# VHH binders against Probable flap endonuclease 1 homolog, part 12

Target 1, 350 residues: Probable flap endonuclease 1 homolog, of Danio rerio (Zebrafish) (Brachydanio rerio) (b0uxl7)
Amino acid sequence: MGITKLAHLIHFDAPASMRSKEIGDYSGKIIALDTSIVVNQFRSALPGHLKLSPLAGLFYRTLAFLEHDIKPVFVLDGKPPHQKRAVLEKRAQSTGWSSSQSPNTGSAFNQECLRLLHLMGVPCIKAPGEAEALCAHLAKIGTVNAVASEDMDTLAFGGTVLLRQLNAKRDSEITEYSLPKLLEALQLKYEEFVDLCILLGCDYCDKIGGLGPSRALKLIKEHHTIEGVMEHVNRKTHPIPLNWQYKDARKLFFETPKIDDPVLAWSEPDEEGLVQFLCKEKPLKEERVRGRMKKFREMLLKRRKQREVNMQMGQTRQSRLEDFFPATRKRRAESAAVKESSGRKQFKIK

## First folded at step 4 (VHH)

Design g22 (from g1 with T97R; framework vhh_4orz_3)
Fold by ESMFold2-Fast, scan of step 4:
Structure g22 (fold): chain B 350 residues (1-350), chain A 118 residues (1-118)
Amino acid sequence: as target 1 above (350 residues)
Amino acid sequence: EVQLVESGGGLVQAGGSLRLFCAASGFTFSSYDMAWLRQAPGKRREWVALIYSGGDTDYADSVKDRFTISRDNAKNTVSLQMNSLKPEDTAIYFCARYEFEVGSYDYWGQGTQVTVSS
């Protein structure tokens, strides 16, 4: 999946754009996620035959984020562009593998994901096209602080911060990628970087044959565009695809998703609704849901108690949601909502 | 130290039966979900059966009604009873501890070979 060898190129040509991080570094942050990152992890562990596991996965992953003071925004895929379907079909043929739709996938499963996330009290947005493109857009305009994804495509779509391995494995460290630092390290404009990604190989069109990452980078630095590169490659050793759709691919990376500005709000999970959905309609044990919710509330109380202790000890600095991101009209409203919910829950739990 | 040790694999003719065992140590066995997975040559690892700490079970469609997973909490053992074996059941079978909340396995055995001849 994603852009071919981009992670390799970044590792060798722009290591300064990467940082090793821990989940605690994202306290107070708003993070956009493609729901498929969670769904695919749980499906790969128990593929298709346990219909509940991906929904249970969204439940557990969402609580884990909230316990670490992370505000998740989930994004569902809309319709993929026809160019992506054509390229993926060719790749499937080349590997001798034919993908069939897994049980519990498609629009019915997406509706179940929407229902679950609504019951969790977290925002879920349906993308008009690729979820990754919308996640990147939300980071680019500052609606979210980062995108969690395993695909490097976030950077090609202009996402300013990409997080890899967020909750992927126990004791796994998170790798953070910064698009501004990447462009600076490579000495490229964003437009040049998109053309580089197309030359490396993307999901939306073919690429120039035989062109490796080091040579692709050199050619973009010297000639700036795919058009410039085409005038300077030996077509016998690096054949150019017939009717090459690189302009359509370029448009997809630059395209602004056609959505209204989302209203993002986080509320307390609806425990009774979750029990009804996951335990009465699905086969998840009620003890698991209620036990996990109890643990969640205990973690919130522990965090509140630590803040109280810090205040009593005369601490001059304290962590607040507002301290982690700049004050904006939307972010200020969200912070106020979170404070209100937190205050009310703390009062009720006491 | 958590340890999972499989046994009971071998060569069997199609239509035959085998019983696999997994001896667990180093943790409170009764509190954890346990799974069996298998990997055939040249194929990806696939999940076969899961037994929850409470005793409920789930099976992959390919083995449903032929395989039975069970546990003995007094002996810290997970078992997989394999009936009506087919050549396509040939694989290395792994015992694993399942982290339900993460959707992953945190400890694995070394595996035991099952070969079903036609």
Scores: ipSAE 0.247, ipTM 0.644, lowest interface PAE 4.1, mean pLDDT 82

Design g25 (from g1 with D58Y; framework vhh_4orz_3)
Fold by ESMFold2-Fast, scan of step 4:
Structure g25 (fold): chain B 350 residues (1-350), chain A 118 residues (1-118)
Amino acid sequence: as target 1 above (350 residues)
Amino acid sequence: EVQLVESGGGLVQAGGSLRLFCAASGFTFSSYDMAWLRQAPGKRREWVALIYSGGDTYYADSVKDRFTISRDNAKNTVSLQMNSLKPEDTAIYFCATYEFEVGSYDYWGQGTQVTVSS
């Protein structure tokens, strides 16, 4: 899914909003991820009966992030809005798109994702609606530093930082998109950008026929709104849909998800629980899980030793295993420090 | 630096056999999962066979019992033995590294043409 040709438009009309990054640039960062990015990637590689469970994909992806000192927050899709279902049905009828290409939002699968991610020691949140909308919201309010998605819709929902190709592939480049720089480069207000996205083609309503991205951008810059654009297009060459629901689509992009601010915590993965779930209840080979967990622990030990060397040499920008996965004593010490800081006068009384 | 070079393709009659080779260099071959994929004229690439670093093999239903994938870690090669070839097997055959943990293919060869006449 996604906004039609938005990535292409950004590449040609706003390249200054993009930066090439590597996974190490996100050390210490909290990143929200739509679980469907992992799920869909693993589903596309091999025939159905040989595909790794998307649960195995979540296992491997999560370990890769943790090894790079990234704190992932996974977000599961809730119920899609009625507008999205109507548009997808219409597209399926016109293009012959099949259910084998549809996203999986089933509650049984969501429950399995929640169980896996709990065993991995990472937070997983169920969105009330679109996962992209909640991820964008979390970035907007500063709960997370960035959103990882292949879907450009994150920017339309107002997500301030979007990361594409955060797939833990060897030597991969990550493309980072900045919404503020994008709006500056295009010389658009956020509201104008949302209308542009609707004109380009989104999942929530039809679009004006025959209107390409260059023309859509020019019309929005000149007329500012869809309403203004409609007054200036030739309806014979660019037909306007009957009873066009662009106002409902616009509302969806501006809507704030109905959810309380989450409390996020990370803990050490439960290897025995993971083996039970992935290998005894699911068909993942035990040697694969245990071998990967061993590699994970070795990487964390290597980082701890490098941190000790860096501390002796006056370098301070390296994570330790204890810093990443605080022991009960560390959490108690932090809680005690908070209590002590609330009574700072007590330190003076000594 | 990283190279995958396919060889062994050619023209063969239906019912015949061919053996494809892929010579790998520039990476630690023994730690990589290896795959063969093919692309027929006017079609998208499809997976044919997979061999994990540990030796387990998997095949597409269309080639089961006819094709055999194998590897030689000492020589940094993966091979595909193709028996009972059909006109439908006509395609460019690609050697690729499979990134199990990512669910994707990373390094690709340029491909070798296999043509099966009726």
Scores: ipSAE 0.182, ipTM 0.567, lowest interface PAE 4.6, mean pLDDT 81

Design g27 (framework vhh_4orz_3)
Fold by ESMFold2-Fast, scan of step 4:
Structure g27 (fold): chain B 350 residues (1-350), chain A 119 residues (1-119)
Amino acid sequence: as target 1 above (350 residues)
Amino acid sequence: EVQLVESGGGLVQAGGSLRLFCAASGFTFSSYDMAWLRQAPGKRREWVALIYSGGDTDYADSVKDRFTISRDNAKNTVSLQMNSLKPEDTAIYFCATYEFEDLGSYDYWGQGTQVTVSS
């Protein structure tokens, strides 16, 4: 599926690049999300009979992010690279797996997601290619603070901050990955890291047979490029694929998505528009949508009241500190002494 | 402080009935979806029944037509009426708020109430 064993390599060789975080740490932050990742989670979140429609799931998950003061930016998949389709076709031949069309890749469903997110008042961008590559790009140029994904490929595309397990659970730990800290810990340049990812195994080409993560890392540190590695590997124990497309895979990771710089804005959800879309045009119960919106407004009100209390307490604390501030007391004493020396009022001490 | 306190469990013979109660405090109860989950010895917790803030209900197939979930917003309580109990229903039953945004995410703040069904 993605870059194989990269999470394992990071855990053992670059743990300083990871941090455990809580959802509250992302208050006020702009986070890019691949819409398909969120949608797919709702299809498999609870084993059993209860199934939330992907569109309804996206509605509820978006409200949860907004309640935590997170500013989500959703990204819709465009057309996958030809290289990815070629690799999947080759893997299907090896396993006898049949190709299938996912509803999540459908144009009609993407239009429904776009409409929903517009009514939610959150930005939604259509990627020219894979959503994950665009998410990484937005983080790289500073348009967003982080990318939420379970796909480690975000780091290979140059995404500066990756969040895993961002599912809005109150008790769950989020794992944050920093690309700059990762490169520092591994002592690799970004270009060397991309070649390492190709050697570990990616969706865009084959890999050299028999290379494990530790050996792949050692070879890249010693020889710097795939070309260097190929000159120094025993081709009988580590066969090189015929017509290996590693250069095309490398280009995909370095390629900048061709998009106009987005202008991002967040507005209040349009409850009446959401009811029209989800309840009158789609079979979602109006009571459910309105009840959830009521909960959402109550959580926003609670946060506003807490901020008001915090501001008031800050003001009280500031005033209390000033009452005991030595410089203020000293200036007052000096002023009193000057007035006393003028003889306009006698100082009574005797 | 959010608190959910379960009660009403006990020992009952197969084919019998029990009614479980959940007392909620520390949040706007009427605005939350509420759930009952259970955990049998050596197994993971599983969802049993849901009641949405609007009053609609959903049930796991294993308890459908035997269990009924209800709520009383004036008293901040959720109840689970369990009829035609089977030995397989033996478990600790937990009351939880249902986080609809994540179907696998339930918040429960009590120790649960033990239900034991003998053959």
Scores: ipSAE 0.013, ipTM 0.308, lowest interface PAE 8.2, mean pLDDT 79

Design g28 (framework vhh_4orz_3)
Fold by ESMFold2-Fast, scan of step 4:
Structure g28 (fold): chain B 350 residues (1-350), chain A 119 residues (1-119)
Amino acid sequence: as target 1 above (350 residues)
Amino acid sequence: EVQLVESGGGLVQAGGSLRLFCAASGFTFSSYDMAWLRQAPGKRREWVALIYSGGDTDYADSVKDRFTISRDNAKNTVSLQMNSLKPEDTAIYFCATYEFEYSGSYDYWGQGTQVTVSS
């Protein structure tokens, strides 16, 4: 879920913070993803008759990202904050909200995701708390270039770049949000923006009744904090929640995840290991896995050939498989290559 | 240059049969999963049949036991044999590659071929 109507507010009050992008714009980029978001997409969207498990879906999605020269970093949820569980249960009771909102992904499934992604040669990190908070933190400190999510929470947690509609499909439109541009457009400090998000409605506490996005923004611009806003609202028309936990919510958005800096390394996928896991231990057909891996190798070969042509002609350098794996050892060189290949006017045809 | 070209559509009476063809070029056909989709007038596009690179098939419930998808990797073609046609099968039929990167994601859509089933 996330921050209520934040996307609406950004569209109308800060459109300069948004850009339309294509999947190709992210070639060479490191992108953090909440594993649950990817898995839930396959659970909810896949037709039942295809019998494609969320684990198989994660396999296919990961290959698609790698084919587009995107370096994914998957993040697994740890323990959710107490406040989130309480608020979600309250909302379910008042609105008749579906229990399918958060599919039960147990420890066994998380172990399967870790094993799959290890066999794929892709980093997977277990967050101490919410995956989204860790994804945002990784972007904030520059460990990743962006966070892919449909949830606007990334921006509230201080994630500098959020990508929506990143489905790894060729020619799909992606909406990129920039937190620095958003704060500039709204004329807010990050601390003021967090309080605005709480007023709009978040997963960690209640909100003041009757405040729409425009009024919430105006009140934060005038009074700077929730404490200031509370002094200037009519409590009869805009009731303040009993024992309102906005300070705890604020703390969650500012809190740095309690983990050591992750070691990020990308290696070549282990096809035989994947066949053993997905086809011998799980019911996925070997021909599907091998066919998909063959397509993957063809796309990498095509990219390698294009890089050779580009180097001969003096064009932008493309990533190579050897430059990509092992990524940790060669990360700095790849980051430099990514910067050199991004958005140069001379490389745009029109 | 990647191309998918559909053919074989036409007008047929209820209970009749048609065979659709899709000719593929510009990519390694044998490595791709191929699909048939259709769009009826005033309705959303829907999936009809899938054939995986290894030859396994899946069908939508509405066409199961009436339609058969097949492929010829030597000729880079995918075919859809449609039997016991109903007026409800009237639609433009599209050939596409299917990729499991996002549920319902299809690339290289062809121009389509019209199928009309009367009375």
Scores: ipSAE 0.011, ipTM 0.308, lowest interface PAE 9.1, mean pLDDT 78

Design g29 (framework vhh_4orz_3)
Fold by ESMFold2-Fast, scan of step 4:
Structure g29 (fold): chain B 350 residues (1-350), chain A 119 residues (1-119)
Amino acid sequence: as target 1 above (350 residues)
Amino acid sequence: EVQLVESGGGLVQAGGSLRLFCAASGFTFSSYDMAWLRQAPGKRREWVALIYSGGDTDYADSVKDRFTISRDNAKNTVSLQMNSLKPEDTAIYFCATYEFEDVGDYDYWGQGTQVTVSS
């Protein structure tokens, strides 16, 4: 699925690009999310009741983000590039089993997600192609502060900030990856990093056989491009794929998604609309939805009260900080205020 | 602080019955969903039964028609009646609850009570 061993490479060769974070660090932040991450998380839930439908999971997860003052932007997959389809077909043929059925992001499910998120008052955008590529683009141009995804592909698409393990638990360990710090630590240009990702293995083309992450990094540092690497690899131990489409893969990572500028707006959830959709048309119990919405409103009120307390504390902190300034500075400011007041009554002489 | 304390575990022969109890404190019990999960040695934790704040119940297929979950809001207790026990029911049984369904996992756990079924 994703770029193979990239997380491993970053851990060993660029640990300075990673930071451990907690959910509270993202208060007030706009975060782009691939809806498939929600689908994957809830499909992996414990047997029984916690096997929530992806739609129910999306409802609960979105409320949790809003309660933590996170502004989510959900992105739906469009049509995958033909290169990805070709690679998946080839992998299926090689293994003899269709082992990787991607999360079903069919148009019916996408329409349900769009409707749910509209009722929740959060923006949802349909990507022209890969959701990951659009999420990365939005972070790259500063429309969002970060991308939440379990796939490292976000970094290859040029996404400046990637968050992994964002699941809204208070004590959850979130790992934040910085693309600028990663490129600095590896001493690579973005173009070199993309070629490294192709050598490690991606969804858009085959890879050189048997080439591990440490050696791939060394070869890219020495030779800068896949073309340079091919001139210096032992083809007997590291066979080069026939008709290797690495140039098409490279193009996909550099390609700017063709979209209209998204309008991002967050509004209050429509509880009655949510009950109609989730409880009357879908099999969610009304008491569950209304109970959760009640908890949501209580959390927002608690956060608002805490913000008011923090604002008061902020004012006292500023006053305390001023106590560390020299006494002459405070006296000077007070004297200046008096002189300005007096200046209105008297003409100042040169 | 949320506290969950399990009791009622023990050794029983196949075909026998046990009733587990969980005493809850530190939260408004009647407003929370309550669950039982189990973990056999060397295995992953497995969900067994859930009782909603409103009284509805759900069961794992492996225990359906054999186990019954119930609650007593006046006593802040949830119980699990286990009938027709099988050796594969051998596990540590945990009482659990969640603050929110958002993460798809349980937030609060008891220490567990050992159930051993022999033949």
Scores: ipSAE 0.013, ipTM 0.367, lowest interface PAE 8.1, mean pLDDT 80

Design g30 (framework vhh_4orz_3)
Fold by ESMFold2-Fast, scan of step 4:
Structure g30 (fold): chain B 350 residues (1-350), chain A 119 residues (1-119)
Amino acid sequence: as target 1 above (350 residues)
Amino acid sequence: EVQLVESGGGLVQAGGSLRLFCAASGFTFSSYDMAWLRQAPGKRREWVALIYSGGDTDYADSVKDRFTISRDNAKNTVSLQMNSLKPEDTAIYFCATYEFEVDSGYDYWGQGTQVTVSS
């Protein structure tokens, strides 16, 4: 899944586009999430029978975000593009990989996610195609502040801010990626970056054989397009696929999702509705759900009291001040913090 | 910062008992769910027991009714009482913090303690 070795390339060739963050840095921020990343994480977290249902995992993850004053927007997958299906089928045939129903797919499961998130008081949008493409679009137009995903595909779709490892654990380090800083560091236009991603390997078409990340980057910098690169590779050592569908893949990354502007609103979770759904209809222990909801309400109250105190004392300035004193990457983090402060706009769209 | 130190492993005959201990430091122990996992030579790590911050417990089918997990929040320790041990329980046993919101489910690990059950 995702663009092959893009994270590796960014780490070595554009580290300035990355920075380490804490979950508290996203207080008040609107973050788009593909529901499949949450579901996949919980399906694979534990061996054997001690697996949280994906719905239970989504419930706990959503509460954790809300406790940190993050405004999550969940996005459900629609119909995957035919290009992705073709590539996955080819990979299954050549490597012997058995592919069954994708994790977090199915209309019935999507309906359950919609119901859960509605009961949680959190917006959930169904994408016309891939959820990640819609998440990237929402960040690109400023409807959300960032996209949380483990796939780097968000950047290829033009998502301006990508968060990895946003799992709400207390000691978790979140890695934030900035597409503008990435393009600057690589000295690429967005269109050149998309072609680079195709050369690195994506889910929508084949790639040139034997072409590594460092060489792919060099060739794109020198020749700007896949068409230019094709004229400058040794076709015997780096074979070009027959009837190569790179133009279709390119089109997918540039396409704007066909969707009406979403109305985003957050409300109090419906505890009784959640107990009915998760504990009476699903096999989640009522004591755990109610205990977690109690913890949630206590943390929400503490946050409200802290904001009240901060407003009266002018202490809001101090939380920003702490952003200027990180243990690592001090100069870069200070520059990033200043940029985040300037032009920061928090929107709740009705 | 976070440290987990396991102890109590050793050699025991089939049908015998052992009690494992895990001493935790560097985090607010009482707020964390704690797990015991094991890894036998040539096999994948497997979960055996979990104790929630609230005191509830869960067990793998292979150890159910034989193992008991407990915690002492005043001492920052989690324990695993192992009864009716079988040769197939031979493994290195690891203590770990457990978070439902993380990819792996298990966040911090100790070095482990060897348990060997002779036939």
Scores: ipSAE 0.005, ipTM 0.307, lowest interface PAE 10.8, mean pLDDT 78

Design g42 (from e8 with S103E; framework vhh_4orz_3)
Fold by ESMFold2-Fast, scan of step 4:
Structure g42 (fold): chain B 350 residues (1-350), chain A 118 residues (1-118)
Amino acid sequence: as target 1 above (350 residues)
Amino acid sequence: EVQLVESGGGLVQAGGSLRLFCAASGFTFSNYAMAWLRQAPGKRREWVALIYSGGDTDYADSVKDRFTISRDNAKNTVSLQMNSLKPEDTAIYFCATWEYSDEGFDYWGQGTQVTVSS
């Protein structure tokens, strides 16, 4: 679960903070990703028993990012705040509604992800608390250029750049959110924005009943804080929760993750180590790992040659061989496709 | 110009056999994994068989032990031997390439019709 209706509010009240981007815009950029979100959102386009496990999916996804010259930094969840579990349990009890949880399969799976990513030669950091809070912190201090997440919580934690729909698909549209532009468009200070997010609804405390996003924004603009808002709402129509823990929620958004300075380095994937782990210890066919690694090396070679051509021609991403020769005619299988009769997806993941 | 041309389809009685062929041109065939997919009337396309560039194979459960995929890199061909055919195997059969991508299969031809009568 994320901050309720924040994306909707941004669309209508701060569209200037959003930009449509493509994956190529992030060439050379360092991007922080919550490992659990990447894993839980992974959907293999391959049919039947060819479908990849979440761990194998992380292998494929990581190679796809590297092929696009993106430098991923993966972040593993540490211990979640007690407030998050308490709120979800209390919410279920009082409304009979249960959150659809994306299960992280636990510490053993996190260790498998860490091992995989080390074999891939990409940095992986264990957060002291929630991964999203650490990802936002790394962007805030400039260690990474952006955070890739589907949750708007990144902005509430102070993450300066949020990327949604970053799934390494060649022609997928990525939505980039800029926190500085968002605050400017809304005419809010960061502290006021955090209180707005709490009023909209977050995972760390209840919210004022019946208060919609337009009214919540208006009240924060007029009164600046939740304390100010509480003095000016009609408590009969907008009931305030009993023992409301908004101060604890506010503290969580402001707290700096306690972590040592991370050393970020990217090295070549260890193909033999990956075969040992994914094919000997796990039931992934060796040909799939080696074939994917061969494709990866060919893509890196094409990228290197393209950069050499672009430097010589004085152009960025122009004068490609495809500009002089027509593209090969393709037909699409049942996976995500352009102009399929079912009308599902227009872009494919790599 | 990349082309995949399927052939070998036809009408066959239940329990019979057919062998499908796919002739590939316009790319380095030996570098690609090759697949067969099928589309029955009014149904979505489904994967049937896969042969990796190194010669290893995978099959959908519905055709396992009945179908055999093979390739000839010298002739740029991939074949599908279909035994113990059932009416449920009635479909247009397509040849496709695979670059080990999680995106699925790409570069497939116009197909060849297989009809199995009961």
Scores: ipSAE 0.382, ipTM 0.761, lowest interface PAE 3.2, mean pLDDT 82

Design g44 (from e8 with N31D A33D S103T; framework vhh_4orz_3)
Fold by ESMFold2-Fast, scan of step 4:
Structure g44 (fold): chain B 350 residues (1-350), chain A 118 residues (1-118)
Amino acid sequence: as target 1 above (350 residues)
Amino acid sequence: EVQLVESGGGLVQAGGSLRLFCAASGFTFSDYDMAWLRQAPGKRREWVALIYSGGDTDYADSVKDRFTISRDNAKNTVSLQMNSLKPEDTAIYFCATWEYSDTGFDYWGQGTQVTVSS
């Protein structure tokens, strides 16, 4: 589910495009996430004998993001393209038994995720196709500040900022990738970078045999396109796949998702609704959910008090997000308005 | 600097009891979920018990009703009370932190050996 060795290539040939970050660096930021990646991380992280619902992982992860003043936007996969389905079928056969569960979590579980995120007061969008493609698009048009994903595909889809290893554990190092800095460091146009990604190996078609990352990069720099590369590669040492569908793969990376401009708003989690869903319909203990919600509210209060102190000290200035992401300021203003209208415990005299 | 130090292991006969201790330092202990894991010879590490920062607990089916995990936030200590021990409980027992980790358990201790004879 990613572009082969792209992270390795970036580390070696374009390290200036990468930065080590901490979760606190994303305070106030709107971040798009593929819901399936969060769920899959939860499934793979726990030992087989710890039978917690993947919904529990999504619940905890979402609270942790909100506690750090991150505004998550979750994106659900739509229909995978037919090219990716062929790749998924080959992978399923290679891993032995065909998965009893689809790599996609399934429609029923997606509905459960939608319900959970609605109860948590967090926006969730259904992509027409690949979630990564929609996440990348939202970053490209400035609706979100960054995309959180473990897949490098975000960069190939044109996502301007990719965050890897965004998890809410202590001392976690987040790696931020900048597409503009990456293209500058590699001295490539975006179109050339997409062809490079196809040569490295993607989920939508085969690749030229035996072609390593360093040579793929050199050939793209010299010849600019896959068509140019094919004219200059020794087909005995680097065989070209029969009926190679690189043009279809290229089209997928360039294709703009057809969606309406999403209205993003964050509201307070509905604790009673969460208890009903997670504890009475699902097997989570009510004490655990309520205890976690109490910690969440205490963290928000601590953050609010610290913000007030920082404002008095003159350290917290208005964000210049509008200079980089015009849409994020609009969404923050709308979110603030929604919060104020729902803030029934506040008095205007203070 | 994060440090976890396990103690309390030893040799015990089947049906016996042991209490394991884990002393934690270098982090805000009360904010972290704490876990006990074990690894028997030739087997992978297995989760045994988890205690959340809020005090709630979870247990692996193999130890449920026999083991009890507890914590003392004032002393930065997590404990595992093991009753009705069986030969299959023989393993090195590890203390670990787990706070919303999608990559498994963090801050592994050195472990303490538990051997249960028949």
Scores: ipSAE 0.005, ipTM 0.340, lowest interface PAE 10.3, mean pLDDT 78

